VH-VL binders against Netrin-A (NetA). Designs and how they scored, part 22

Target 1, 267 residues: Netrin-A (NetA), of Drosophila melanogaster (Fruit fly) (q24567r46to312)
Amino acid sequence: EPRACIPDFVNAAYDAPVVASSTCGSSGAQRYCEYQDHERSCHTCDMTDPLRSFPARSLTDLNNSNNVTCWRSEPVTGSGDNVTLTLSLGKKFELTYVILQLCPHAPRPDSMVIYKSTDHGLSWQPFQFFSSQCRRLFGRPARQSTGRHNEHEARCSDVTRPLVSRIAFSTLEGRPSSRDLDSSPVLQDWVTATDIRVVFHRLQRPDPQALLSLEAGGATDLASGKYSVPLANGPAGNNIEANLGGDVATSGSGLHYAISDFSVGGR
Key: E = the ipSAE of ESMFold2; O = the ipSAE of OpenDDE; V2 = 0.75 times the mean of E and O plus 0.25 times the DockQ between their complexes.

## First folded at step 7 (VH-VL; framework fv_iluzanebart)

Design R3 (from J21 with light chain Y32N Y92N; at its last look DockQ between E and O 0.56; V2 from the best seeds 0.00; counts 0 for: pae E 4.7 > 2)
Fold by OpenDDE, look of step 7:
Structure R3 (fold): chain C 267 residues (1-267), chain A 121 residues (1-121), chain B 107 residues (1-107)
Amino acid sequence: as target 1 above (267 residues)
Amino acid sequence: EVQLVQSGAEVKKPGESLKISCKGSGYSFTSYWIGWVRQMPGKGLEWMGIIYPGDSDTRYSPSFQGQVTISADKSISTAYLQWSSLKASDTAMYFCARLDTYSYGSGFDYWGQGTLVTVSS
Amino acid sequence: EIVMTQSPATLSVSPGERATLSCRASQSVSSNLAWFQQKPGQAPRLLIYGASTRATGIPARFSGSGSGTEFTLTISSLQPEDFAVYYCQQYNSWPYTFGQGTKVDIK
């Protein structure tokens, strides 16, 4: 009996192209800040200096615990500063998980959306929502029960509770038909993707960071363009305006997004 | 530097076949959609179709479906537009363009220089 | 298909003056709208994408605005090199479609 070679699950993101909408030091030397033990430490990034660069390729490189490489966004200055990571898998995969490993001592995302594409980026659909305020920001309840009727819909979860260094999304978790994926065309379609896009909307503002941000001098408003992501399945016009919740208070604080690893399990 | 270089001008007769090319360089050819645009003399721009060279996923505009064939050879980073039988009405400038789907909200960012196709009796 | 309509067909403007071009979509295209400039004998040049984001190397005098079905390209101070035909394009849904173009000529 021809043993259907079940392709081994692989990290489909390894060495895959990833594009970041923002990279620290891309427009010259920039100040970014880390937070450890309620202390702020600020540094300079510069893409022209390999020792001070945090390129997007760091997201899909070989992980070494002894030498953690990070991508860092430009410092966020306000509500318009949506930061995106786009990963191209090059072909269709059935995805099992998406994981973002946060850089040590970096600010943590509060609100973000993972999108997927099945057509090499021509269209995008929400894959998973993350927020401390799911209903307020995305109109979705946190911890929504999933039935067979909606097992192909994106959910919203709170990444702030508990505090984690890793943001993980299991594509099949809590979905009723997940036990028999091969018999569920709906779930097969759900897990299938050619590209993944992460859109960061808001950083967590722990009390210490909020206090420290008040002391940081006014960073120049980098007028980042308003980005809207079309919802693939929504009527024409249901764009999640990316302007969701950028608190003006982050300007000058050196707050930024920082990810050390972008991994995607798939076959 | 990203470049799209198209094949030279063509002069053909009705009924003849034609294949024109667009060669990409300076980027990962297999990772970006590439499309063809027709511009008839003194007229506007019309999308004909797009192809993803990585897996040859091809999309045609309805008006061009079955009228032309879009293909790609990823080994030489080249996209093609071809006619099996040209008509006088196919006389136009043809552009290839790259679609950037990586950047949020990005579109067709790089264009070829164009290929003039003249079909006359 | 989504029909894109540009107005006016021709816009005569003096150097140094502001030019305002309009583009309307038959249905919502969200912010998936681009503006192109084309000069005679040349390929189109991307000016604006995402309705309001300037492409790399595009002068600050070019700006795009709008969402949904109504869009505007503004040239704050027309330069001699800006006399050209301008096209809007939606890439919200396939097939992608262009407006008929607006010719900006010298007054």
Scores: ipSAE 0.620, ipTM 0.815, lowest interface PAE 0.8, mean pLDDT 87
Fold by ESMFold2, look of step 7:
Structure R3 (fold): chain C 267 residues (1-267), chain A 121 residues (1-121), chain B 107 residues (1-107)
Amino acid sequence: as target 1 above (267 residues)
Amino acid sequence: EVQLVQSGAEVKKPGESLKISCKGSGYSFTSYWIGWVRQMPGKGLEWMGIIYPGDSDTRYSPSFQGQVTISADKSISTAYLQWSSLKASDTAMYFCARLDTYSYGSGFDYWGQGTLVTVSS
Amino acid sequence: EIVMTQSPATLSVSPGERATLSCRASQSVSSNLAWFQQKPGQAPRLLIYGASTRATGIPARFSGSGSGTEFTLTISSLQPEDFAVYYCQQYNSWPYTFGQGTKVDIK
């Protein structure tokens, strides 16, 4: 749906505080890797060097098409915690969309959840689920029918189809009472938030050709529940239940979350 | 560096009013809940209430509702705990603390040094 | 109001030994549990949040576990500076509540 009427909504995330649970280079120089067209390239991040830093501020700043700014997490290990982004809007907004723009050549997420809060982060409720395995991971159907009885509930979508560089959530799309929002206190509450939290659960694995160039230790990370198999190749075992035990000192595949824009349409 | 600095110790008589303060620095004061905890002499910790200075959303524990007032002045990054009429049973150490709601599994990560309030005839 | 019960009330442990502190909730608090250390004359210090996540700057010898109604704080090798009172706190629902504390004495 088009957003031609600018006076109704603005990007509420612009200059809003954002905290990431993990940022590449925050505890010294690290290596991170990107995969494109069977090619792997690795680089260095370091928060002490402005030219090699990828801070959370990049999520809500102004980007230009010639020089995209990125936030990057630390490389994902098989035993690590989920990566989160938490955005404070500062007051209650009625939200129409939440959009995450992937950085160029970024590893792609597979499974993630958007949460919202209406009490400045004291409590959180699911807003949207994303996964190629909605039923298995979140107990929800991938393309749930929406009627009046469940129009205020979080749904689950498969981010791997279509293959896009944006992850987008339209808060009211497909919800019958949205046609008459002024008459629906339930949907008015549904769109209201003071904070947004994104929790990344799993990345997509790169294609098999690119896997031949992985660093030592990268294969063990890819067997963990932090990575999904490509849909074209089918599932590789039961990687969701993988438990590696202990920490791995060697950086794995170098795969990480990389987002250039975190936009929230609100008023 | 994040700091919470509380006002100094107070010696008061029953029936007097009192307002103690907690000044936050090194962070965006309006973007975090801040709360007050009472510790009576030789006893444990009790939550009194919390406030979000950005919009003054204030929550009280039931035992303290109507007994104290929690407020904030965001222009000087300061939260307050106030009594209109002190009782001898208000003698305690009072701490302020900041709640980090940005991390999964939020926590009260920074605490003030405490303000000792003594109320005696 | 969710009641938090800690045991034991006092624990005497020799330096270098393992200390295990327990905390029980009157109803499920999921993983919304924190542990604090308070030394005499000082403010509490956050050790663990989310039942098992160490706060920034907390030594690895401190670990937390549990979910629902039963929780444990473990100090794997007690140091002299660990003499203190330890409190658990639930933040699953307002009002937030503390346990009554466990005093750890170093033998």
Scores: ipSAE 0.341, ipTM 0.712, lowest interface PAE 4.7, mean pLDDT 83
ESMFold2 (binder alone), look of step 7: mean pLDDT 91; pTM 0.924

Design R4 (from J21 with heavy chain L99Y, light chain Y32N Y92N; at its last look DockQ between E and O 0.61; V2 from the best seeds 0.00; counts 0 for: pae E 3.4 > 2)
Fold by OpenDDE, look of step 7:
Structure R4 (fold): chain C 267 residues (1-267), chain A 121 residues (1-121), chain B 107 residues (1-107)
Amino acid sequence: as target 1 above (267 residues)
Amino acid sequence: EVQLVQSGAEVKKPGESLKISCKGSGYSFTSYWIGWVRQMPGKGLEWMGIIYPGDSDTRYSPSFQGQVTISADKSISTAYLQWSSLKASDTAMYFCARYDTYSYGSGFDYWGQGTLVTVSS
Amino acid sequence: EIVMTQSPATLSVSPGERATLSCRASQSVSSNLAWFQQKPGQAPRLLIYGASTRATGIPARFSGSGSGTEFTLTISSLQPEDFAVYYCQQYNSWPYTFGQGTKVDIK
């Protein structure tokens, strides 16, 4: 009997191309700040200096616990600039999970969306929503029960409770037909992707960070790129406008997104 | 620096075959869609088709389906547009363009210089 | 296919004046609209993508607006180098389609 070689699950993101819409130090030396034990420490990033660079390639490089490499976005300004990470898998995979490992002492995302593409980025659909305010920001309830009728739809979860250093999305978790994926064309389609895009909308603003941001007076004029998310299959009205998360209070605080690892399980 | 360099101008007769090329450099050729656009003399721009060199996924505009073949050789970062039998009506400027899908709402950001194809008896 | 219609066909403007170009889609293209500039004998140059985002190196005098079916390209103060043909293009749905173009010439 031909043993159906069940392809081994691999990290499909390893050494895969990843593009970040924003990288700290890309337009010259920039200030970013870390937060540890209610203390703020600020540093300078510069892409021209390898020791002070935080390139997107760090997301899909070999993970070394003894030498954590990070991608860092430009400091987030009050203009609500969406930051995006786009990962190309190069071919179609059946995805089992998407994981973002946060950099140590970096600000944490509050609201983000994972999108997938099945056509190498020609079209995108929501894959998972994350927010402390799912209903308010995305019009989706947190922890929505999934039935067979909607098991191919993106859900919204709160990543802020509890505080995690790792954001994980299991593509099949809580989906009724997941036990028999081979018999569910709907779920097969759901898990299939060629590309993954992460859109960061808002950072968490813990009370200590909010207090520290009030003292940092310097508004860096980052060119406000308005990113509109085209939803491939949605009516024109379902575009997530870039206006999500532009809190003026983060300007000058050195708040930024920082991810150490982007991993994708697939076969 | 991202560049698309197209092959030189072609003068052909009706019925002849032709293959023109577009070579990409300065970026990961296999990770970006590349498309072909026709511009007839004094006319507007028309999409012919697009190809993803990574796996050769190819999409044609309906009007060009079966009329041309779009291909790519990823080993040399080159995309091709070819005709099996040229017509006088194929006389046009042909452009290749890269489609950036990594940025939100991004489009065809880099273009080749164009290849003029003249088909005359 | 989605039909893109540009207006006017020709726009005569004096240097330093504001130019406003319109593009209409037969159906919604969301914000997946680009504007291109083409000069004689040259390839098209991307000006605006995502309906309103300027491409790299594009002067601030160029701006795009609109969503759905109605779009506008504005040149706030026309420069001598801006006399060209401008095309809108939707990339919301395959096949991608261009407008017929608007020629901006000197008044």
Scores: ipSAE 0.793, ipTM 0.901, lowest interface PAE 0.6, mean pLDDT 88
Fold by ESMFold2, look of step 7:
Structure R4 (fold): chain C 267 residues (1-267), chain A 121 residues (1-121), chain B 107 residues (1-107)
Amino acid sequence: as target 1 above (267 residues)
Amino acid sequence: EVQLVQSGAEVKKPGESLKISCKGSGYSFTSYWIGWVRQMPGKGLEWMGIIYPGDSDTRYSPSFQGQVTISADKSISTAYLQWSSLKASDTAMYFCARYDTYSYGSGFDYWGQGTLVTVSS
Amino acid sequence: EIVMTQSPATLSVSPGERATLSCRASQSVSSNLAWFQQKPGQAPRLLIYGASTRATGIPARFSGSGSGTEFTLTISSLQPEDFAVYYCQQYNSWPYTFGQGTKVDIK
């Protein structure tokens, strides 16, 4: 039978304005590091040098497997605010997915939240939580099941379980009314957004060998709770607020967030 | 630099219409909420309403709903506050202000210089 | 909607002394509270947002504290340019609302 006329689905993030709270090299030349197995590799970022710059525009531009472009945050520290990405879609979209593609060899996020706004950034609500410590950090069980009466709630997923370079959120997966979205005002509101904000809370911890190669200051980053560590005797863990002041440019670990693509499927 | 420049002072009689303006420059006008604040003589500040020029999403404080019209012309980066029929009680200073949509709840960071509206017989 | 109440209405203080201004919300606004300074004939200027974060270019003598329903602005050593009216504003939910203001005068 004839289908309702609907707009084509698009990557609503393509060429959309995106702002990062932190970009490597924005405050002068900075050192950033990547870790693979037991090998450490450090480099310099500097926004005054196009060959060593990693601006937020790289998140929403055209990419291909031969010419990957990256946004990189400044190295994380215990005294710094959480790193955020804010994407303005420009109008209301009904969203089907949000995907973040990690840069090659990038340090992996452990804990982060995707928020959405339906009022152009005046207010934000959680859309998806990711963490190896969902209960401790966000007060939520991992992989919460949903019924029809709570299918509009944000859930928490353990991003460390999949060994992939891609963090993906399907807005309707596992939600009973999704098969007849047109008849569900609740899910229609759920998928509607004008803006997406990603808040990074923690990176995955470096392996033990990588910790031995950290420069001065790296241990304070671990103590500040910017990295996930195994919980001892319960959900208690590292804090994400530090008692220490510090210059983000002087972080000893060099670990940072690095994303090559931020895509949002919508209509 | 970011600037909000408002139209000049107005002297009007009750019953006349009026449209005052606020021109934004130095930033992406369509990507920030802009709002209007009234300050009556010798009194405090009160929000009238806000508009998102990108899609004209407009919100009014209850006391001002139906009393004024807030609009924007994004082709010239200008927001407007309009009365169809002024009253003497509309005598006040009117400010426009920009909301920072990209900060962690940082609020209204840039303000216009104000437009004095005087309504008298 | 949310009523913001400031106290005192007027505060007389000598230059170099400490000023403490109070703001109370009728219901919780979390940390979504801003402080503004307004001098005669001028537009308001943002001092503090998020209850405690100084806006760009604001001197360190200004500090804010509080959360929920009770908030404080402190000026640790008043300068001649600090004599003005100060407003708190909640931006937790629309409509946003201001307190009635605290005038800081020279004693």
Scores: ipSAE 0.415, ipTM 0.729, lowest interface PAE 3.4, mean pLDDT 82
ESMFold2 (binder alone), look of step 7: mean pLDDT 91; pTM 0.925

Design R5 (from J21 with heavy chain T101H, light chain Y92N; at its last look DockQ between E and O 0.52; V2 from the best seeds 0.00; counts 0 for: pae E 6.2 > 2)
Fold by ESMFold2, look of step 7:
Structure R5 (fold): chain C 267 residues (1-267), chain A 121 residues (1-121), chain B 107 residues (1-107)
Amino acid sequence: as target 1 above (267 residues)
Amino acid sequence: EVQLVQSGAEVKKPGESLKISCKGSGYSFTSYWIGWVRQMPGKGLEWMGIIYPGDSDTRYSPSFQGQVTISADKSISTAYLQWSSLKASDTAMYFCARLDHYSYGSGFDYWGQGTLVTVSS
Amino acid sequence: EIVMTQSPATLSVSPGERATLSCRASQSVSSYLAWFQQKPGQAPRLLIYGASTRATGIPARFSGSGSGTEFTLTISSLQPEDFAVYYCQQYNSWPYTFGQGTKVDIK
């Protein structure tokens, strides 16, 4: 009987280099806010003060339930650049999962994209989309079924569960050839990566101009984090992009992204 | 502070070998691509090749494939550009540069000061 | 290999005036385009990346635009220190290639 030797999976992100495009307090003291039970609570971050710093290192260090370490972005503003996290794995891994654990009481991002690279960051391709508006923002149906002809394509997951404290992507779930990965060059290429990039999108309603650009085939490089549209005006749930409110109320929001763990299962 | 410090100017004869260096500091040397650019006297810039020191993945521009060797010694955070047999046409300024792919696809953000190589009989 | 063509070769502009430099790619480079400034005896300095994003420490008078095959660098109010040679570079696909340069001179 043929024997299959599979190395144990490991958290390939543990203590790996990670860079955030935005970190709260990196240019001096800043105000940041969280929601708990629809109540707003605001605090100060400052990278020069160890007690109030939230560096990117916290994404890939060890955590425990009594001492959760967090990375926090600067507060989200209107049409500014998207916030990104870029993780270098150092070599090629076959990945089985990518997980982002939200910090306690952190608002959940409404829209985000996970990208991967197989050439140490020289080029990027979509790996997974997450959004409450998959079809409108990314042109993909939510909960798309996967057949053999498209099992190597990125899908979009509808974020309809506001109580979930983590965002998880299983690289092989629902892909027919995953039952025998060793015999599928297509899925072996699909799960292979040297780097992971997460882009948090600040989209509540598609900008007509940005949407027309994407559909016209004029490339907007989503992996670069340069794509952004103003957040929707009005009452909102617990999602960070939905809570800006007002016509232009970005200076008073203090809302931000906060992640305690960036885990990547690989071999 | 990120720095790339290159070895000093060289004067050589055709047919001689040469290895010039680019030492990186202030960042994780093995986690960024580093490349070499040639600028011939009075001319523009041209990419020669790039290397990822973490696993030695190396890419050459077609004009330079087989003409030079790019390597790195990660134990001393140094990249190298090497000729086995110099030509007079190799007379140029050579720069190293780091690719920052982490920060919004930032491109080649830090450059060495340049190494002038003069090859004459 | 993607050929990058810059125009004009030389641009004479008075201090305080606007300079507009063009860069054309032989095929689409998406937004993977950078602009560099090089002064005599110095290494190139990154000005713009991603076609339109200013690098850290670059003054707001520098701006970039374009996507695909046509790109523009604009210097809105030229300062004395801006007289240099400017190169565009694509980094969409290896080998990365530079344009031939645009020299910005005092008029």
Scores: ipSAE 0.137, ipTM 0.641, lowest interface PAE 6.2, mean pLDDT 80
Fold by OpenDDE, look of step 7:
Structure R5 (fold): chain C 267 residues (1-267), chain A 121 residues (1-121), chain B 107 residues (1-107)
Amino acid sequence: as target 1 above (267 residues)
Amino acid sequence: EVQLVQSGAEVKKPGESLKISCKGSGYSFTSYWIGWVRQMPGKGLEWMGIIYPGDSDTRYSPSFQGQVTISADKSISTAYLQWSSLKASDTAMYFCARLDHYSYGSGFDYWGQGTLVTVSS
Amino acid sequence: EIVMTQSPATLSVSPGERATLSCRASQSVSSYLAWFQQKPGQAPRLLIYGASTRATGIPARFSGSGSGTEFTLTISSLQPEDFAVYYCQQYNSWPYTFGQGTKVDIK
């Protein structure tokens, strides 16, 4: 009997195109800050200098623990909103996981959304929500029980764990039909994607960062924080407008998003 | 620099076939949707369809489904719009446009210069 | 399909004055709305995408606002080169659709 060659799972993101909406040093020399042991260390990024550049290609390059390459966003000026990473897989994959490895000593995301596309970016649907405030920001409960009736819907989880250096999303975890994926068209559709988009909304405000940001007197641009999140199952037009309050405290502190690896398991 | 360059103006008779082209340069042609827009004389813009050259995934607007064929040759970074049998009503300016889907809220950012198609008896 | 309706059909404005163009969607398009400028004999030029983001090279006098079903393009101070037809476009749902256009002419 021809053993259906189950294609081996691969890192579908390896060497795949990734576009970042923001890159440190793209508009000239910029200051970014790292935080280690309650100490702030600030550096200069500049895309014109390879040694001071943090390009998006770093996300999908060969991961070397001895030589960590990072993408870094521009310093956030109040609304961490609209910093996006878009990964194009080039073809349809059945995805098993999405992982973002954080750069060492970088600020950590508080709120972010992973979107997927099944049509090469024509449309996007939420794949996973992350937030310390799931209900407040996204109108979704944290750790919602998943039944067969909603196993194709995005969930919200708290990413604000101490010592978390990796954000991981298992596409099938906690989904009842996951054990029999081959018999579940709904789950097959759920895990299928051509593109992945990560949208960062807010950074964590560690105590040391909070103290340092108070000195920087950043203007609250509260006006830019409205995001429409398409509901997976809603009729066209049911978008949850989340007022993502811009953390005023992040302006001028050199806070930024920094990711060292973007990996996607798929077949 | 990103550019879309379309083929030249066409003058045809009803019943004739036609294939016009849009060549992309300055970007990864296979990684972006490219679409066609019709503009009849003195009228507005109408989406006809789009194609993803990487895998030739093609989507048509309902009004143009079966009326035209959209294709792409990724080897030469060219998209095509073709008619098997032209009608006088096909007289219009046709634009190709690239869709940037990599940024949140991004859209059709680059356009060809247009191809005028005139169909007259 | 989502129907886009622009108003007014024609807007007569004097140079230096503010122009306000409206675009309405028959259903929510979230922020997936673009504004284009088209001059006679030219291709459409992207002005605004994502409802409020200016495209590269677009003057600051152009601004977009709105979400859901109501959108506005504002030209703060009309320049001679701004007399053209303006189209809104939704790209929230295929098929993508344009408004019928607003012609901005000289008063």
Scores: ipSAE 0.125, ipTM 0.667, lowest interface PAE 2.8, mean pLDDT 86
ESMFold2 (binder alone), look of step 7: mean pLDDT 93; pTM 0.949

